# VH-VL binders against ER membrane protein complex subunit 8/9 homolog: the designs that were tried, part 16

Target 1, 192 residues: ER membrane protein complex subunit 8/9 homolog, of Dictyostelium discoideum (Social amoeba) (q55fm0)
Amino acid sequence: MNNNISITTEALSKAHLHSFKHHASSVNGILLGKADKNSILITDIIPLFHTQTLLPMFEVAMIQIEKYCRDNNIDMVGYYHSNQCIANELEPEPIAKKIADRLNNELNNMCFLMISKIEVNRPSGLVSIDKVGSDWLKNRKTLITIDTTSNSEDINEILKRNLQNIKESQIYDFEEYLSNPTRDWLNKSLVL
Key: E = the ipSAE of ESMFold2; O = the ipSAE of OpenDDE; V2 = 0.75 times the mean of E and O plus 0.25 times the DockQ between their complexes.

## First folded at step 3 (VH-VL)

Design b81 (framework fv_zilovertamab)
Fold by ESMFold2-Fast, scan of step 3:
Structure b81 (fold): chain C 192 residues (1-192), chain A 121 residues (1-121), chain B 107 residues (1-107)
Amino acid sequence: as target 1 above (192 residues)
Amino acid sequence: QVQLQESGPGLVKPSQTLSLTCTVSGYTFTDYYIHWVRQAPGQGLEWMGSINPSGGSTSYNQKFKDRLTISKDTSKNQVVLTMTNMDPVDTATYYCARGPYLWGGRYFDYWGHGTLVTVSS
Amino acid sequence: DIVMTQTPLSLPVTPGEPASISCRASQSVSSNLAWYQQKPGQAPRLLIYGASTRATGIPPRFSGSGYGTDFTLTINNIESEDAAYYFCQQYNNWPYTFGEGTKVEIK
């Protein structure tokens, strides 16, 4: 099933900053927003892991994220993954496919997005991954659009400014929270 | 006490649109999913779809996706089922049911009394 | 879609006897299985979820067991008030699906 997928500039910036902070490793996280019959709008993201995904801790994170969503009138709508920069490819890693299967069982209408470089042919830097039979494969036909209604600034300028201000060091993921419980992995105070 | 109550017309003509409302009370509306389940006379239960009352995200059984829309009104504690192009085979008792919000649970702990919708000319 | 098959479809039982209803899934549903009771003219009532966890207010004579594809609902020392239809439901895969139902009749 094909969905129209859009993501806000704020959510997109957070996802890329998570990837930039851990450029030498794979990263992943949960996409938040609203899933409709024919569309998914992503308005926020929750960063999860940057070295390895601990499946038992992934389950713990999901329970906490669902509680957060309930309190904040927002829903889990998908999953993002970025391969190690060394690999520089859009093929989902085995762990990414395993997580996508788990999420797909809980979220009937979800998206799975791979993070890559922002380019002319890929303005958001995101590529949609669809379930085909029992596997997850890249879907080149689905274009991820950037929703600029809340912030009309170009994503490249936002990322440039935030990287110059070393904002990637201020974004925390769930894995960092597991090592230091004082880290705000929901990033409620982050100003981009 | 937790209560769910369906309301709407008991008779719909073929090709017309059905609209049913589920009104909930006795708990916080946004704490639980609301599902729609139907039961044709003398037959089993069939899951139609659900809404997350938090963000408003919807999920539909593919069988109904082209005809079914589920929406919510948080200020009224209501969920509305709208289904277009009704057919005599859609004659059934329609239930709204509450589902837990926590990860891993999509069973139905409380049900409305059900409303019988007959589709005939 | 996952198909849920219940056996038997009709089960006459004498008060005080145990009753057992089986539910088989066409694919593994782990422990994501619920059981419901429905009396004529009434809405379904949740009995068991997570294959073996009793819902609030459900008498201890009701118990569930199983994992994967084979599940059982057991009613120990059945009472006259237990005459009803019983349905299993899987919630492991979309769409959620129900068994055909088992009619439990008290002799």
Scores: ipSAE 0.608, ipTM 0.833, lowest interface PAE 1.4, mean pLDDT 87

Design b82 (framework fv_zilovertamab)
Fold by ESMFold2-Fast, scan of step 3:
Structure b82 (fold): chain C 192 residues (1-192), chain A 121 residues (1-121), chain B 107 residues (1-107)
Amino acid sequence: as target 1 above (192 residues)
Amino acid sequence: QVQLQESGPGLVKPSQTLSLTCTVSGYTFTDYYIHWVRQAPGQGLEWMGSINPSGGSTSYNQKFKDRLTISKDTSKNQVVLTMTNMDPVDTATYYCARGPYLWGERYFDYWGHGTLVTVSS
Amino acid sequence: DIVMTQTPLSLPVTPGEPASISCRASQSVSSNLAWYQQKPGQAPRLLIYGASTRATGIPPRFSGSGYGTDFTLTINNIESEDAAYYFCQQYNNWPYTFGEGTKVEIK
């Protein structure tokens, strides 16, 4: 999708905390919100994996997330991924492209975001990846804005405080749920 | 009983905008996708787009993307299709159809009766 | 886009005989294939989804089979009310695409 993307401060914070919790590993997850033809608004995220994506388990997670979405008036609108290797931080790994293809075939109107460093030229720390022919390539022209309507605090200050309070240890993903079913991978009780 | 009903003008002039409404009843509106499919006289079926019943996210066939908008009004159990800059080649029967809100299941289990839209001067 | 090719495009049949319609996808669609019946002046009606699962209310004389690229809709002991157009539809890849249709006529 080559349209304007907005992400709420809360959703953005969760995505970065998931990445920080597993800083030595690749992570991924699903973006939730609303996609129309000119824009995508991301209002929540659901973390999935932090080491290996097991495709059969990914399918199970998708079924569960869709049920959650149906019950909560929110849609799956995309995918996020963070690479383990810093030298190739913006180049989607083969597994990420495979997942993006699966989701694109199901959702069509979706975004694929790579998590990168927050910088002056990249305030959200996110880079859009678009499907070009049969491949997925970075698109720096897609505008990714932070929706501060519900929280006007600077994302850097929020992340600093949350890391100081070790909030990343409180975010759980689907892979952790598979190992321990008591883990709330939807993170409904998480306060950031 | 599940019912889907299209309504709108049967005649549109070239360059004008088409607006069709699909009204549904007999089930929970937010539990199923609504799709729009058209069929030109004597031709096959062509998927145009859909709207997610939960958040209202839309998906469009690239052929129509620049002209087509689909929206919903949950309080009225309605989905609206708008298409700009109509051309005589857009003359077709337009259907709204219901699809499961299940991962991997994008078929159409109930269809409206269809409304014929003729584009001529 | 995935192209769906139906054969034959016209199928005259005698009541009581079996009828078979083929649908070929230009690339694999797994089992994500549906079949629809459309009578003149009417909307399409879902017959089969998931390649082989009959929709609610569809008589057992209708059956579907296939996986990947090659699919078949079979109507056993065809009845006069089965005269209609039949369309296949893939839903494995966006955009969803239909076959050109097969007209089943009773002799």
Scores: ipSAE 0.677, ipTM 0.856, lowest interface PAE 1.1, mean pLDDT 88

Design b83 (framework fv_zilovertamab)
Fold by ESMFold2-Fast, scan of step 3:
Structure b83 (fold): chain C 192 residues (1-192), chain A 120 residues (1-120), chain B 107 residues (1-107)
Amino acid sequence: as target 1 above (192 residues)
Amino acid sequence: QVQLQESGPGLVKPSQTLSLTCTVSGYTFTDYYIHWVRQAPGQGLEWMGSINPSGGSTSYNQKFKDRLTISKDTSKNQVVLTMTNMDPVDTATYYCARGPYLWGRYFDYWGHGTLVTVSS
Amino acid sequence: DIVMTQTPLSLPVTPGEPASISCRASQSVSSNLAWYQQKPGQAPRLLIYGASTRATGIPPRFSGSGYGTDFTLTINNIESEDAAYYFCQQYNNWPYTFGEGTKVEIK
């Protein structure tokens, strides 16, 4: 039996644009939505870092996201990561595993998703990572579906249009906010 | 002054559904997780599950997952535990307890507890 | 599941003496351990979290120590009002689990 993970077109677009904006480095962020017994619906994402994640800064970001979640009736439901090294793009980096360990107990029924290229056999471009014993391993049996109820446009067309319009330059993460407080790292005004 | 108060039936027949309500006051309802913990006579405390009152996300101890549902009503500051197919071994004192949002699943405030006896 | 074992199960103590309760986890729980006090007929009360941090309003005579698998709750200069059950709880791994409890009795 497979866990049912769904992500909206808007949330998926934001995650991919964060990765495209920083294609030469690792990126990460928090998945927002609602988790239930056998399903997780991801309706938004909060981009965090694009260079190096230091745990104290990650913890500061988590406190800010907690407040945002309470104010917006939404929950933290998981973590996403994209590797700097293309040759091993789906193997979680050591820092990703440390963050996943930290979040796993706090969220309990969380998902951990690696970002990769969209392909016929990977329509969302996302791969689920599950905890097996003390390690984190790829789980291709976990289905990640795109929830098109709010936007029925094909994700490939959305990404193509947004990249042609250089929309990735308009998505901001927490690290950019720390350097310039005028950056909206929650991306409330971003339309994709 | 933080308060949590359980309410519900003290006696349930086998195969029936238990419904317990936890009403909270003295703080902002959405700022803390609410957990359910039970203690059977002669046994230790047992964590059952929790709800995040912000978005309504739930987490369950696998032992109870198929029978247990936790829900919330933000307008009433209430969390409801529903457990189906009650059995005499489910006789226990049921507590609701408040926990932090991040960095720990410990319980800083507890309700008084309600004894639920399951018998014919 | 992680099994939490408390020793002793019953601890008679004279007022003014120190009391020490041990809690052992079947595998490492880091510092993710809490202690609770429960008096008969009353709700449980958080004493310590993070193995050694006192909860707000808890008297300084209560202290916690330990890391990994071995933890201790110490009550210095025990008072008659400290007669109660004491429980440890790990929150490092899901599902969260509790010890069986230690009954502290004042002689």
Scores: ipSAE 0.570, ipTM 0.830, lowest interface PAE 1.8, mean pLDDT 87

Design b87 (from z13 with light chain N93D; framework fv_zilovertamab; at its last look DockQ between E and O 0.87; V2 from the best seeds 0.73)
Fold by OpenDDE, look of step 3:
Structure b87 (fold): chain C 192 residues (1-192), chain A 122 residues (1-122), chain B 107 residues (1-107)
Amino acid sequence: as target 1 above (192 residues)
Amino acid sequence: QVQLQESGPGLVKPSQTLSLTCTVSGYTFTDYYIHWVRQAPGQGLEWMGSINPSGGSTSYNQKFKDRLTISKDTSKNQVVLTMTNMDPVDTATYYCARGPYLWGEGRYFDYWGHGTLVTVSS
Amino acid sequence: DIVMTQTPLSLPVTPGEPASISCRASQSVSSNLAWYQQKPGQAPRLLIYGASTRATGIPPRFSGSGYGTDFTLTINNIESEDAAYYFCQQYNDWPYTFGEGTKVEIK
């Protein structure tokens, strides 16, 4: 709905790390930041699932994320999803649309972003998914810009460095937390 | 006890900008949404917009999106409404209201300010 | 936008009798429906949320029912102090919208 979506290099890096860690699976999570009448700024992400998304578990996660947001003066501003393999250019899976609908009921000003390959004409590797009637459709005309205010380093260099340092092994999602409660699914200790 | 109070000018000239402040007390400011609702004389209620007191994210009724800005001052427990290019049709009682923040609880309005009448006239 | 239609717009009631106000949504709003009371010169007061849950401090004579598109506010044993406007509001979809209001008058 918003014409201007921006994402920090840190948030974008985390999203890609999540997809890289589970490169053979679909992944999803929550986008955090601030939304106003014309723009959304994404400053962080919370990874959720990399296999089957169960709505009851999603609801449990949302309650916890909400608390986290209040404690850190940040807002839920959207949802991200990646199909199996980043190269997959298919439409969002039905479950992704369902989750998006659920979020949209709670959040008036939100975005839905698909993770895809980073290209010259799409440096973020993100595609906006817009709500059209009762459906969600890709809108490739929507530009997602990388916010370089805090870090001007090229995203490709950041991702390469992260891979070299095997940073994807250090990110955990909510699903992994459910399997092992010792896992930091909020990734507070993750240093990129 | 929960209290909300609107403050601002009761009279605005056409094309001028309205600024209203909602001051809240009696609860933790960041635990609830703040909404703006107006009511023209003898008419129904109209939702204008909302603000998340945590990060400051805002939501607007599309009808007002181009003219309306909502902001907050956490240090003062205040929310500010700014509306540009006021017209006589905007004459109304303006309310700020509190609403639940909790996930899944819904965004209804559990406490209201007394409202402030704003008349737009030359 | 979801249109909320209230009926009747005016409702004269004799003290001690029940009053019923209907609210119809142009599309389903599930149970995301609230009722408000507004007395002359006052701000609205929340009566019911979630279609049927009474707000804190609201007398038991007020009750709400319904799901989907059809909702009802019932005031049992109407009292003189219940003279007011009553509004329904949906919060299922953006933007949130209100009914036109029903004026309850005491005969």
Scores: ipSAE 0.772, ipTM 0.916, lowest interface PAE 0.8, mean pLDDT 94
Fold by ESMFold2-Fast, scan of step 3:
Structure b87 (fold): chain C 192 residues (1-192), chain A 122 residues (1-122), chain B 107 residues (1-107)
Amino acid sequence: as target 1 above (192 residues)
Amino acid sequence: QVQLQESGPGLVKPSQTLSLTCTVSGYTFTDYYIHWVRQAPGQGLEWMGSINPSGGSTSYNQKFKDRLTISKDTSKNQVVLTMTNMDPVDTATYYCARGPYLWGEGRYFDYWGHGTLVTVSS
Amino acid sequence: DIVMTQTPLSLPVTPGEPASISCRASQSVSSNLAWYQQKPGQAPRLLIYGASTRATGIPPRFSGSGYGTDFTLTINNIESEDAAYYFCQQYNDWPYTFGEGTKVEIK
């Protein structure tokens, strides 16, 4: 695994909007970008599920995302998870660890990020989960940088604006796409 | 019709940098991973690393990570292996090999280049 | 790293006989196992992948079996041109690893 992780403000905003839209449940998704020798740059995300993740549906999503990546010069580089329970919000849940194991078998050079539930009076939070032996453990010492190269605006200001504009209602995950194929799980039309 | 071909110097001096190019043809470059595998004379096969043909993400065997860089040029259908600080123990035949880019299929190697022998000596 | 152990390391056979090569993984690799043939001076050639799926152009006398940690490559009615080294490879976990090889020799 890499020690340095960078995520764009746009990618991080999408992940937080997904989490906020489904505030009463755990959510997850795939991180897209490029993994180099010593760093991972995350430039987009694909929201996946907001209820229980079932392995067959996860496999279907992975096949579709891989096809998208092949056609769009971008790679799957990791996984994000946001817990339902605020009391242990940055601790990886057993189901999240199982999904990370499955991804790690396909993507040796990857990252796993836990993302906090956002609230109006609380800044965004994220932490890296590293593989130690056969387990996945929180590592607060892993450097995570918000990449402002394309947008220098502060992430908390972006989140505040997007919540005021009710942008969370406009983000769709893969689970919603399975229920209604007209939903854009790539969120190409979403303006943040 | 699928072809992979390695090219580069057959002789490298100790402490110098090796650069090998794998040129592929007969298929869509972005549909398959490219891997580098080496074989020392009279010995077994050793996986070195790979590159995703889409975004260029790389994976390395930890044994080589500090010295090895794999890169690609999609416009030329080429993958380049660069390895620094060569040592006589790095004398081997170096192969590039093609692996599936298909979820759940795994990374077996269906087509290989013919290999290029790199001798490291003074 | 997953260690792949092949037995035997040397296998003398008479043409027309069946030959079997075993490959054992130090931990489960599911069905993510491939077999390669390598003749002197040549690149390896894929024979089997997914433990039991024959690669395109490979004669039906080659077959693979196994799951988890124990795998077998079988060559029925071995021919003189089958004299070669045979390697197993796991692709379940990183780094991908190979067995040490089995030299099949014609008696």
Scores: ipSAE 0.764, ipTM 0.875, lowest interface PAE 0.5, mean pLDDT 88
Fold by ESMFold2, look of step 3:
Structure b87 (fold): chain C 192 residues (1-192), chain A 122 residues (1-122), chain B 107 residues (1-107)
Amino acid sequence: as target 1 above (192 residues)
Amino acid sequence: QVQLQESGPGLVKPSQTLSLTCTVSGYTFTDYYIHWVRQAPGQGLEWMGSINPSGGSTSYNQKFKDRLTISKDTSKNQVVLTMTNMDPVDTATYYCARGPYLWGEGRYFDYWGHGTLVTVSS
Amino acid sequence: DIVMTQTPLSLPVTPGEPASISCRASQSVSSNLAWYQQKPGQAPRLLIYGASTRATGIPPRFSGSGYGTDFTLTINNIESEDAAYYFCQQYNDWPYTFGEGTKVEIK
């Protein structure tokens, strides 16, 4: 869990947009990319829940994400969570730790990230939650960098633009897909 | 018909780099992890690392992390283990083994190669 | 790393009788445990996964049990071909780890 973590502008934007869309609730999802020795590169995210995580539905989603990964030569590399309550912004909820344990069992090399505020000293707005013994603890020392290779635009401008255009192009999560199957939770048509 | 076969040099001098190839057949390459496991003479088994068949993500036992690289070539149904700075303590039989990729199926090793003995000696 | 401890390390057996091998994990591994047989000069062969599920092609005289930290491989009606080393392996957390092995030998 102390790997060098890099996330593309596109993936980072999607994670923050998921949190912003459901600002009154906790959100979570799966990080996709490639993990190696001391590095994890996150190139996409799959949003899952914004109300409460239903564990049987989480298991169904994981099977579908596995197929998506195989079809696209990409790997599951982690999990993200955003808390509803600002006072406990970085303390992962019990369900998030349970999901992280489940993922750690299945994935050999993964990261667990909390979505936080974008700040000068934390430009990604992400904080790593590392496994220490049997628990999951925040690690403010883990640097999470933004990979701007494919998109060098400022994340704040991307977020501002997309929040203004919410009626025309929205991020959807798995929970929304369950309610209306026309909502593409893989977000293939999302324009950032 | 599932088959895994390790190939590479049987003798390596200290400080040299070892390269082993695992060639697989009889199943869809992208449906399973490939793991490397070694066994020193008269000793138990030691998991070295694995590679995800989809995007090629790797995981390494901390003991080998600085010296070990695992890569794949999907078009050749091959996984390659490269280990730098070999030492006589690395003398072992090296196996590649297949494990389930499917979510929830576990990470046991259901098919193994025959193994290749690598001796590190001056 | 999760340490897997096997007992006994050596197990002399008489054909036709049962044998049991114990494997203890230093932390809970739930049911994420496998057993392997390794004959001299051969690669390991998967016997049991999920603590109790017999792998394809494995004779019914092999069975596994346990959950959490304590696991048992039972070989009923020992045959001469069962003389081998037996290893447990946890796959609950990486690095995946193996027991030290148990040598089963015919008296």
Scores: ipSAE 0.592, ipTM 0.837, lowest interface PAE 1.7, mean pLDDT 88
ESMFold2 (binder alone), look of step 3: mean pLDDT 91; pTM 0.930

Design b91 (from z13 with light chain Y96L; framework fv_zilovertamab)
Fold by ESMFold2-Fast, scan of step 3:
Structure b91 (fold): chain C 192 residues (1-192), chain A 122 residues (1-122), chain B 107 residues (1-107)
Amino acid sequence: as target 1 above (192 residues)
Amino acid sequence: QVQLQESGPGLVKPSQTLSLTCTVSGYTFTDYYIHWVRQAPGQGLEWMGSINPSGGSTSYNQKFKDRLTISKDTSKNQVVLTMTNMDPVDTATYYCARGPYLWGEGRYFDYWGHGTLVTVSS
Amino acid sequence: DIVMTQTPLSLPVTPGEPASISCRASQSVSSNLAWYQQKPGQAPRLLIYGASTRATGIPPRFSGSGYGTDFTLTINNIESEDAAYYFCQQYNNWPLTFGEGTKVEIK
């Protein structure tokens, strides 16, 4: 299992902005970076869905992401999911568990992160979910740190500025691309 | 022509560290995973671990995780297996093998190195 | 871990006859199963993947079948050069696991 997860400020900002853009629904996406024995470094994310995940379309997205990863010397290292802003914010939805199982079968070394509110006790707003038997449960032993090497600004200030500049409107996910192929769902030109 | 070639010592003493190198040619290094599989004399095949040739992410069989490290050098088209605290029971032929990269294509091995016999004995 | 059990472990066959090797998984592996041939002193050679898809260059006398937990490798009209060990491998779950091998001997 993964005992140490680190995410860059830029990757973390993208994930939260994806969630903010679709605050009334669940969102999900793929974590990119490098996975070692007991640590994963996440340096980017690719947003996928914001209404519902159809598994056949998820499979198509994964093939395209994998080709992108190969061309950019980066790996798929995990999955993120954000529940609708309701009482069940940390419990993975059934579809999230199915996707995590599918990804885990493809990638033996991966992480599953739930996006929640940034709080003093949860500076990244992320909660690690690990597979226990056949279920996915919160992993209390996993450390999640924000890697500030490339950007030392506080995540709360970055999100505040980006929301004031309506940057969440500039983040596109795979579902939006399916409706309009001109959308850059890899978000290569996005600056946060 | 696709080729995988293992190289390293044929003899390792107990408690020492093993280092094997797999050099590949005949294809684009980043297009395929590289796996390590070993075979003890008279026994079956045992998967040890793999490395993603793109970002270098690794995956290990839990049996070997505490002793095994797999790394890559893309500029040399090489993957290195390092295993600490060798024991006589680790005597085996060690193979590197190529696996599909793309999602859904599976984790089988289409090309194998010739294998290198590593004997662990004093 | 998924355990792969092969039967028989030794199979003497006469040239021109069919040979069948069975592989059983301790739990379902869907169609995520491969077969390898290994001759003495050589590395394994991929024969079949996806339970039934022949690898490039593999003669049509080799065929695979099965789904879930029960799989079969069939060699029709066996030839002398087919004397070798044969291994199944599941790739449905981590860690990847192999059967113990079947030695096919030509009479």
Scores: ipSAE 0.813, ipTM 0.906, lowest interface PAE 0.5, mean pLDDT 89

Design b93 (framework fv_tixagevimab)
Fold by ESMFold2-Fast, scan of step 3:
Structure b93 (fold): chain C 192 residues (1-192), chain A 122 residues (1-122), chain B 109 residues (1-109)
Amino acid sequence: as target 1 above (192 residues)
Amino acid sequence: QMQLVQSGPEVKKPGTSVKVSCKASGYTFTDYYMHWVRQARGQRLEWIGWINPSGGSTNYAQKFQERVTITRDMSTSTAYMELSSLRSEDTAVYYCARGPYLWGEGRYFDYWGQGTMVTVSS
Amino acid sequence: EIVLTQSPGTLSLSPGERATLSCRASQSVSSNYLAWYQQKPGQAPRLLIYGASTRATGIPDRFSGSGSGTDFTLTISRLEPEDFAVYYCQQYNNWPPYTFGQGTKVEIK
C-alpha cells in the first residue's frame, strides 16, 4: 500500500483552478505521475467532469488518457474530487466513491485525493482517501507532500497569481471537450 | 521481431517459492502491460495479474494476492512473477502475455511467451 | 466472477468442413469484451478474435466471431490442416478477474 504521496505545485494548482472555474459544482479528474509500492509522485492532472459523471463517458475518457500516458511516458496514478459545498468539502461524495471503486479495480495502488474550493479566508484543504472494507474514508494519517523541487514558489502565491490572471478560464475538462471538440482537455498549452 | 522469452522449467518442493522471468524484445517494453496467466494440465487458463512496466504498478487476482509478486527490471526489459508457499495444485505452465491497454479493448493478450513449466512435488 | 462454458468439448471434423464453437457466459459481458485464442500442443495461446468479432492482425478471414451478451460463437468457415487445435474464449469485462473457458478441442476425424 502507498503512504507517501507527493504532488507538484503545478499539478495541484491545475486541480484547484478546475475546481474554482466550476465553483458552484463538484469536479473531478485523473492524477498523473509515477507510482511504486511505497510512493506516488503526481506531476500532472487531467480534468474530467463538472456536472455529472456517467461511467460510460468516464470509460471513454480513460481510454484516451491511457493513450496519452503511453505517448508521454507518464501513468495514471489516482483520482481527485472537489465537492461543491464547503461544509463537507473533504468528505468523498457517493459519485466520487463509485468512480474510485472503478479506478481502483484497474489501479491497485492508486491514490484518491479530496481538494477543497479556494477560499480567501481559509487555507485550501487536501486529504487522502483510503478504501476501508467496502467504503472510502478520509485518512488524515497519510501525509501529502507538495513537491517544490521544480517550482519553489508557495502554492498559495501560485494560486493567487493564476486567479488574478483568470487562468481558470483557460483550463478545460473532458466534459467541455464533449460539448466542443476544439477544447484542449489535456491542457498542454496551459502555463501556470 | 517481437519476442517474449521465459526462463526454463522449475521443479520445487511444497512450501518453497518460484520466480519466473519473461524477457521482452522487439518492442518498447514500457508501452504495454505484462500479464501472467497459468494453465494446469487439462485445466482452464487462469489470470494471475499484471504489471505496468512504466510505473511498476500491479494488480493481482484475489486468489493469488497473498502469494504472488510481479516485478520488472527496466534496464533488461524483463518482467518477473514470484509465487510463494507453493502447493501441488500450483503445478502448471506459467505464461507471460502482453496486453495493449487496461481500458476499453485492452484486456486481451496479443502476444505470449513460450511458457514455463513449474512442477511442485515432494 | 463471470464463468465461461464452452461447447462442445470436442469437435471431430475433416479438412474443408465448417467448425462452430460456442462460449456461454454466466453473466452478460459488457461491450462484447470477449476474445478467442488458439492453442496447439506444446505451444502458447495465439490471439484470434477480440471484441467478440474483430480479427487480430494476421488472422485469416476463415475465422470469425459473433454474439453478444451471454452467447458467443467462433466460426471457422473451412478448416485447414493447421486449424486442428484447442480453442479458448476469454472475457475481459470492466472488472478483473479476466476468465477463460475450459476449451473446445477441434480434432481431425
Scores: ipSAE 0.299, ipTM 0.709, lowest interface PAE 2.6, mean pLDDT 85

